# VHH binders against Probable RNA 3'-terminal phosphate cyclase-like protein, part 29

Target 1, 375 residues: Probable RNA 3'-terminal phosphate cyclase-like protein, of Arabidopsis thaliana (Mouse-ear cress) (q9c578)
Amino acid sequence: MVMMKKMKGSQSFRQRLLLSTLSSTPISIDEIRADETIPGLRPHEVNLLRLLEIVTDDAVVDINETGTRLKYKPGTIVGGKNLVHSCSLSRSIGYYLEPLLLLGLFGKKPLSIRLKGITNDPRDASVDTFRSTTLNIIKRFGVPAEDLELKIEARGVAPNGGGEVLLTVPNIKTLSAVHWVEEGMVKKIRGTTFSTRVTSDFEHSMRFAARGIFNNLLPDVHIFQDHRAGAQAGKSPGYGISLAAETTTGCFISADTTVSCERPDETGELDVEKKERSPAEDTGVEVASWLLQEIEKGGVVDSTHQGLLFLLCALSEQDVSKVRVGTLSPYAVETLRNIKEFLGVKFAIKPDPLTGTVILKCTGSGLINLSRKLS
Below, E stands for the ipSAE of ESMFold2; O stands for the ipSAE of OpenDDE; V2 stands for 0.75 times the mean of E and O plus 0.25 times the DockQ between their complexes.

## First folded at step 9 (VHH; framework vhh_podentamig1)

Design h57I (from dx4 with L57I; at its last look DockQ between E and O 0.86; V2 from the best seeds 0.72)
Fold by OpenDDE, look of step 9:
Structure h57I (fold): chain B 375 residues (1-375), chain A 118 residues (1-118)
Amino acid sequence: as target 1 above (375 residues)
Amino acid sequence: EVQLVESGGGLVQPGRSLTLSCAASGFTFSSYAYGWYRQAPGKQRELVAAISGGSTIYADSVKGRFTISRDNAKNSIYLQMNSLRPEDTALYYCARGRKYFVTYFDYWGQGTQVTVSS
C-alpha cells in the first residue's frame, strides 16, 4: 500500500502535483492558505487539478469545503488526441504548460490538447517562450522534435483571455541523460511581438526599441510581428514581446513580457503589482535588457528554466546528467527540494568561481514509461 | 583606467610557433569576454579568436592552428599560434568584449606586430 505523502501549505503546488503524478505517489496537503484572508486553493490550482483529470485515468481529487485540504491520488497518465481544456484566467496558459509537457512525455498515448485562456501574461512564461525556448530545452533530452509542437491559434491577454493554443507532445520511453555544460556564445536573437485589440504600432515601437539594444552587440537579430485581429485577438487589449538568444552550443536564453491595457480587477492572486502602463518603447528596452542580464548570468538555460532543467535531469535514465546554470533561482532551489522528496534524486552542486556559474550533477531516477503503447 | 597590453609579437619563420599575451588591468577580468583581432596591411581588421568563459571561437583561417586561452589569476589572455604562415602577418590586437558575445568589443590594446617571413 503506497503510503500517502503528507504535506502542508500552498508552496510548490504545481510541482507537487506533477511529481506526485509522475512518481505515482498519493499526497495530502493540509493548511492550504488556512490563515489567509482568502483561504484555500486558488482558481488556477483547482483548474490544474481538472487538467490532471483530463490527461490521466483514475485520478482521485478530494478537496474539503474550504479548499484548505487536498487529497490527491494520481492516476495513470494516458494522454490522447483532441483533448480540450479551458484554463483559468487567473494564470496564463504557461502555468499549465510546464507540468503538461512533462506529463505528456510519459503518457500511454501521445498528447494533443487544446488549451484556452491567457497566452501571454507577465507572471508566467509566455506561449512564445515555450515555443522558442522551452521546447528546445526538452528536445535536448532525447524527445523527438517532429512530434513536439505548440501552435498559437489565438492570442489572449488578461483579464478576459480568449487565447488558444494547440500542444502536441510525444510519449517517450525514457529521457536521456545530458552532459550540458558548454554555454557557447550568442549567435542570434529571435523574437516575437504580439498585439491584440490595439494598434500594431505598439509592436513596431517595441520591436524598434528592442532591436536598438542589440544593434551593436549582434548582427543576427530578428523580431517578428504577430498582430492578431478578430477572433484570434482574444477578448482584451494588450501587447507584448518575447525574445530568445541562441548560442553556438544550442542553448536558448529567453525573456518576455506582456502588457495588458485593461486593468484586471484583482480576481486572481492579490499581489499582482499593477504595473503602470509604460510606453511600448520602454517595454522593448526592458525586455531586451532583461535578456542581456539573463545571458550574462551564464548557464545553459535562463533562470526561468532552471527548475525545468533539473526536473528533466532527475526524470532521465539512470545515468549521470551534468548541467551548468547561473545563480540558482529560488524556484530552482525549491525544485531541487521537491525532486529529492518525490524522486529521491540528489544533486551535487559545485560553484564555478571562474565563471560565476554552478555545475549540477545527478543520477537520473530512471523513470520508464511502461504503459507506452507502441503505435 | 582600462588597459590592455599586448606582448609576444615578433619575426618568425613559416611553420614556427608564437605565443601572444595580453595583460588586462583596470576592471574585473572575469566579467568580460576577450578576443584577438588582426589587421594586415591594406586589409580590414578581422577577428581571429574569442573566448568567453570556457567557450572559444576561431576564424576559419586559423582553426586548428591557433588557441586562445585565459588566466584569470594573471588577468591575461593568450594566443598560441602554431604553424604560422606568411598570411598570418599582421598587427594583432587584444580586445575586451561583452560576456557571451563575440562581436562586441569596447576596448582594444595597442597591438603587437607578428611577421611571418622566410
Scores: ipSAE 0.754, ipTM 0.894, lowest interface PAE 0.5, mean pLDDT 93
Fold by ESMFold2, look of step 9:
Structure h57I (fold): chain B 375 residues (1-375), chain A 118 residues (1-118)
Amino acid sequence: as target 1 above (375 residues)
Amino acid sequence: EVQLVESGGGLVQPGRSLTLSCAASGFTFSSYAYGWYRQAPGKQRELVAAISGGSTIYADSVKGRFTISRDNAKNSIYLQMNSLRPEDTALYYCARGRKYFVTYFDYWGQGTQVTVSS
């Protein structure tokens, strides 16, 4: 008889499935939005289960009639090449990238998968942020740089998407523990603007506004434009900007956003002569300011990457990892709880009053990819 | 009012040591990055050392000989200068900048003269 870890509610759905699969722990989740007008699993959550069926073998998924109860028996992570998955348009491709990056590392075969959907959305980290920042965080844990790659083939924004990326993840035996406490100082800022089904002038406006904020801080600032047309422009109008700061010790701190534009009807609400700054200029200022705020918080990662950092530390070899972060976000704290629940890893948390940051230490769970030896 | 006041300069023989101090006032000390710069006669101002958070940076010409430090309780920044050379002769400035940025600074002290000569 299979003993299942019993859980309730809709919270942490993505992390629960990820940790269930990595730890080979069957789970039963009850009361998924049971009191809501539309109860049960959301389309992007069901779509994640379909993705797990694509990248694993022998997974068992049992969902009740209303979607309020899930029984999940994880499969063996296989990976493979020439895989294709159409992501739900209710969330972006970024919702799926974080679990895929970690699952792909522990597959029988290296992972190469094409994801179709929304590449840029403010609710999730953009594909640009994954490429500029997230992959570099993962490389710190001993993941070889070759074959860890994200290629943006087409861009898509809400509501209709039409974007496409190619994710490549090498399979590995183990993750290395890290000693990563030195933040360094910002040495350069890089960024990417994009535009799809709107004028590329939006990109100029965002770039100009962001550079205006950085010009008095450092000289090495480059923001690249990525205007997409034709099939690569997706199916909806939008624009956005992703910024990353690199420090002298190799830390990456990021911020991004996306504006999804619907064309105005002939009533022309967006053509207001009294506005002195365009919406795109405001977007550039906002993301640049957000980046500076993330940098000021300190730590070796920005607040949105704290969860991934802790997952990597907890999955690493049975050795001590020590990392520095800024103020823990509520979602980072939730991640620590889920890590303890599934992996049994406890983090020691110690404030550092000299720097106003926090040090976290753990001994990794020692996850080993045994299927890799069976070639 | 923001103030940065350097002290500790003077005339010193080659091979000897000197400690510069910079007292900061009028703002929250721990919220900023700090640097020591120097300017020799007829030359441009150059970064000597900087400190922010848990990190320090040194110019190649002083690495291994100079140490920047700070004391948050005393709102002070220090530059320990060992194995001084004649080419270290300059007017030394303390500067304040945005936390984690040490390329451009928004406030400067008046400087303290260091002269290294037999």
Scores: ipSAE 0.590, ipTM 0.810, lowest interface PAE 1.4, mean pLDDT 90
ESMFold2 (binder alone), look of step 9: mean pLDDT 85; pTM 0.855

Design hYMDV (from gMDV with S30Y; at its last look DockQ between E and O 0.87; V2 from the best seeds 0.00; counts 0 for: grease 24.4 > 24.2)
Fold by ESMFold2, look of step 9:
Structure hYMDV (fold): chain B 375 residues (1-375), chain A 119 residues (1-119)
Amino acid sequence: as target 1 above (375 residues)
Amino acid sequence: EVQLVESGGGLVQPGRSLTLSCAASGFTFYSYAYGWYRQAPGKQRELVAAISGGSTLYADSVKGRFTISRDNAKNSIYLQMNSLRPEDTALYYCARGRKYFVTYGMDVWGQGTQVTVSS
């Protein structure tokens, strides 16, 4: 009498678990990297399952001996206070923040959880981007601002991490549908540089380079420095920069990157390609240019937040949401597919070639938090 | 051959209306932001109104009186000016800039069209 949704492969693991849990849909995933030299689930994927066991009750997780098959029966989302989770070092805290932000909204109690690990890494959005941009996108859907917060207690970069954040997420009854098609015009740019176990001069260089690009475009540009020392600097040397543009209609567009300082190539050869190494000035130019490219694509969110935007629309009340985005990213397309598979929500997609953007519409699934405990 | 050409200026009495137009040529019209700027004698050029994507922005001094619009089929931008006042007297310029940025960085300017409000 097991009614499990059958799936294959390693793709969309994070979203499949998220949607499985939100929709109370048991899943069975086979052939997880079955033909690879190192088969099965990766450490960060197993770690995500452990996180789900912390924030839900009665979840059942069954992984075969090689990690190539997972059976997941979602529990009820409970949330709670004083929770602690040590994230794997194979991915950053940002990998886990994305599903947690949505899960916490539909918990029995408000969520307060301390996450330990890597705060900044180029493979995932930085904790700064979550604070500056991601939380503001969520607030558009009717989430109270006062109870949605991310505090950066310590920073950590690859390989050894040592960072720590405190996430608070209110529990809500429903998400509001949105009509969000006006991009506005950029009115201000804010940013944060950080440095851990390296000189703060890297932050000065990144900030100077980025301001050199933005000062020709608008007057309201402020990039803050966040140099960390001692216990708050984590266990590995690194630096990085996170930028966000805010528009006149309340849109936030972001870009970030992190450089993990590694020992120089032991060979000393210049013709051996290694991970990109650039002066901090070049890093500042790169992120500023990336931000401008994201803005230029149009839409109410940057390409990296399209997936979250569509998830929020699909989870919202049974009313029509209408949003404008730039060219759909591969992750966004994958998100639309997973939304349809788990929630039955279909998006009408209408390109607007005269603006170079795309309009998407859907009727939300109407997810209601029936387990919500009122204080 | 990148050009912006303004037209529609003239002499009008206070309280009357005037429509400025700006014809764009030589580039992909929808890829940019557009603004109307004005410069009175001896003063600095100031933003009057701007349009990018589906959004508009107006200087406080013209809100409720002026309307900027865009016609993508004609590659044209318009400024409808109602309830004109003597302080609106200026040389009006059409300009383009990077999409979604209208404060600084306008890189193509028209020659201007004079609007004079008097009598």
Scores: ipSAE 0.565, ipTM 0.810, lowest interface PAE 1.4, mean pLDDT 90
Fold by OpenDDE, look of step 9:
Structure hYMDV (fold): chain B 375 residues (1-375), chain A 119 residues (1-119)
Amino acid sequence: as target 1 above (375 residues)
Amino acid sequence: EVQLVESGGGLVQPGRSLTLSCAASGFTFYSYAYGWYRQAPGKQRELVAAISGGSTLYADSVKGRFTISRDNAKNSIYLQMNSLRPEDTALYYCARGRKYFVTYGMDVWGQGTQVTVSS
């Protein structure tokens, strides 16, 4: 009888569900924001549970009346074709993509799913970042590139969304351990600007400004424009830019930002600081500068992807993975804790004072997709 | 004062080896990337080798023959040049750049050291 793991609080909710599902470990979470003005699970968290129900079989979700307690019995990851999920508009599609990518890898069938919602939001990694950076990181672990794809069919920004993406994830037997410590040097920068229900001039301004930051650093810089109109432009006005640097050793470092032009007073969630709409040029400079900062931190991934990197290592075959990262992010640290808790995988952590980076080593858990149907 | 000072150049016969040194001063050494460049008479300056952290980059023409290294304790960059060829004759420059950016945008340059390979 697999003993239910008891936890408390709302922290790492998404990751707990993911690891629960991957490890087939039932969980109970109590005191979910029990003392807050608005107690219980958030809409996007409930929605994530619904997504899990779509991609798994025989999952059991039990939420109490107040949403302050969750019992979750994970089902078997099935995957499937032509799945559709409407994401909550309280978080972007990126919120859902991270767990979904990993779950999709270990499904009985390959995963093809259409996600609807917000494609670009400053709170989560954008769909562009997933496409340009996240997928490439996953490929490093032996995931076939041919069947791993994220298509952006429509853009959507807050508050009303209207975006759509099509995710395809192959199901694999195992992830490969990696020796990934060589950062390389930046050889090129790629980016994508987008705009919805606003003039494309915003994109031009961002593009120009961002490019200006890189002019003296790297010649191979290309930022593409993805202006959307009509049905493909979602339901709210906005614009943004995503950048990714590729290194000579195949590392991808990313930064992105989104500006929503209609900030309805989100009654429910925390005061997203009404950041005064900064000029589009400033947005371009900001994201470019952010990218440079991330690059300078070192490591084979940016700070946003450290958690994912560690998950991939921990889920890999029973071999040693060695990776280099910059300063550990809080999310990364929490990820390491959760990995230990759910998978029993411990990382050896060794700072490199010469470079300011950190080397992490672990032996993968050896997760095997035994239910994989040979197509 | 921020400066790079090259040394070790000279006249050598083909097939011989030479080690160039570059001493950095006036700034935090480990915070930057470094590169060796060379300029032959009548030719454009070209990247020979670069180093950032533990990563290295080499021009195709010198790959397997040249090795770039760093010594943080000595605030120095080195270029070990083996199997030298007449085509390697050039003024060699040490340069500083932004970390992980070495192919373009170097902001500090040494005065150069002459390497001449001749029989």
Scores: ipSAE 0.614, ipTM 0.843, lowest interface PAE 0.5, mean pLDDT 93
ESMFold2 (binder alone), look of step 9: mean pLDDT 85; pTM 0.870

Design hYRE (from g15Y with S31R T103E; at its last look DockQ between E and O 0.69; V2 from the best seeds 0.00; counts 0 for: pae E 2.2 > 2)
Fold by ESMFold2, look of step 9:
Structure hYRE (fold): chain B 375 residues (1-375), chain A 118 residues (1-118)
Amino acid sequence: as target 1 above (375 residues)
Amino acid sequence: EVQLVESGGGLVQPGRSLTLSCAASGFTFYRYAYGWYRQAPGKQRELVAAISGGSTLYADSVKGRFTISRDNAKNSIYLQMNSLRPEDTALYYCARGRKYFVEYFDSWGQGTQVTVSS
């Protein structure tokens, strides 16, 4: 009889697999959507298990006929190069990037993997946000900047994807604890618009609208265009914008969105010819406003990165990390519970009513990459 | 309305100290950034100090001599001015801006005069 951590339900699936693998803790999850009309694991969840089998060795995955029960014995994280994974189209590449970034750090070899699928989608952080913001958060924990990289080789949006990225992650021995409580002040805003199988005028409209909001706030704003054609444009029409604010103390705050349009012959002409309201102009205003709302909440990361921040703190060396965030998101609270369950790390949480923010402290679990090749 | 009311200005001798106060009303105090600006006769208005979140910023000419602070319970912003010099003579304004930004202020007080002379 193999002793497994018993769990129920579909919640936290991605984090449960991540933490199971990092902590070498076998898990058994029952009642996965057992009471739903369509029970069991979803395509993106099964696809994540396939990815884990690619980047680890000796993993054992046992799923029952209906997909309502999973038994997972994690393997050893290997990493390696020349790896390729086709992500399911039910979620974006971003769904897979967050766990993969952390798993790659603790591999036997550095990770180099091509991910194919949807690069931009509102349900997950875009590949642009990973490149501009997520990687910078990870670097604060002692990860070498030169070897941590995400290249966007083709873009793809829902429904048919067709995008491709190349992720490289260095293997390390341990993560460094952080003292990160100073938010600083916004010194610059950078962004990227993209367009696939639609006119690049959508990008101009989004940039113009977003700059109209930022021009009265700071002088250093630059939003790059990334129009894709041919093979690099994927299989579906779409456009979007990703923004990041950088502060004087090195914090990055992000917001992004994606619009999946029909082909230009079906909808694109009407959208660009609309005089009173442009979908692209509205998109630019909305993402700029969302960025400002995230900045206003305070903290050293935006609300969507709180979970990653806490995971990094908990995985770090056995030393105290102290971080400031805005109001804890539901996902962040769930992350703290999963961290305690798998790593035994408890965060001290202290509200700061004078600033409207929250301070969190923990002693890291001291995860050490025992598989790492040191020579 | 948004109101910012400065006080504490006056005539002081060089080398002495003053504390300026700014009472804020009509909005949620901790959600904004604040600054002190000054305008000397015949000169452009210039930033003296700003405070937002856990961060402060000072003009080079006042670093080490001036301290900006705030009291969220009293909805007030302060400027402690030490080692005053004749060139600090100006009309001092309290300003409110968007939290975490220093290039945009949307509301201003009427100012309080500081005169440094023997």
Scores: ipSAE 0.439, ipTM 0.730, lowest interface PAE 2.2, mean pLDDT 89
Fold by OpenDDE, look of step 9:
Structure hYRE (fold): chain B 375 residues (1-375), chain A 118 residues (1-118)
Amino acid sequence: as target 1 above (375 residues)
Amino acid sequence: EVQLVESGGGLVQPGRSLTLSCAASGFTFYRYAYGWYRQAPGKQRELVAAISGGSTLYADSVKGRFTISRDNAKNSIYLQMNSLRPEDTALYYCARGRKYFVEYFDSWGQGTQVTVSS
């Protein structure tokens, strides 16, 4: 009888569900925001559970009346074609993409799923970042590129969304361990601006401003415009920019941001602070500067992707993975804890004072997709 | 004050080896990238090799022959030049640049002359 793992609190909810599912470990989570004014699971968290039900068989979700307690028995990851899921508008599609990518890799069947919701939000990695950076990181672990794709069919920003993406994920047998410690040098920067239900001038301004930051640093900089109109522009006005630096060793470092109208707070309270929309130029400068900061931190991934990197390493074959990262993010640290808890994988952490980076080593758990049907 | 001081240049015969050194001072050494440039008479200055962290980059013309390295303890950069050719004759410059960028260098040494001649 696989003993149910008992946990408390709302921390790392998404990751706990992911690791529960991948490890086939039932979990119970108590005291989910029990002391908060609005107790219990958030809409996007409940929605994530629904997504899991779509991509797995025989999952059992039991939520109490107040939402403060969850019992989750993970099902078998199935995958499938032409799946559709409407994401909550409380978080962007990026919130769902991270676990979905990993789950898709270990499904019985390849995954093809249409996700509807918000494509770009400042709280989560944008769909552009997933496409430009996240997918490339995953490929490093031996995932075939041919069937790994994120297509942006419509853009949507807060509060009303209206975005739509198509994700395809191949199912694999195992992830490969990696020796990924060479950061390389930045050889090119690519970016994408988008705008919805606003003039494309915002994109131009952002692009120009961002490019200005890089002019003296690197000649190979290209920022593309993805202006959407009509049905492809979602239901709310907004704009944003995503940037990714590629290094000579195949590393991708990313930064992105989105400017949209005020989202009601998770509590439904419209934080009416009319934050005067910063000029589009400023947005461009800010994101470009952020990218530079991320690059300067070092490592083979940016701070946003450290957690994912560690998950991939931990889920890899029973071989040693070695990776270099910058300063560990709080999310990354929490990820390491969760990995240890669910997978029993421990990382050796060695700071490199000569470079200001950190080397992490682990032996992968050796997760094998046994249910993979040989197409 | 930021200083880069090159040494090790000289006259050598083709096929011989030479090691250039660059001593850096006045700043935190490990926070920067470094490169070797060369300028031959009548030619433009060109990047020969660069190092950032543990990563290196070489011009195609020197790949396999030249090796750039650094010693953080000595705040020094080196260029080991093997199998030297007459076309390698140039004034060689040490440069400091932005970490992880190859195209941006903000500080230069005075250079050291390398002459390869029979």
Scores: ipSAE 0.609, ipTM 0.824, lowest interface PAE 0.5, mean pLDDT 93
ESMFold2 (binder alone), look of step 9: mean pLDDT 84; pTM 0.849

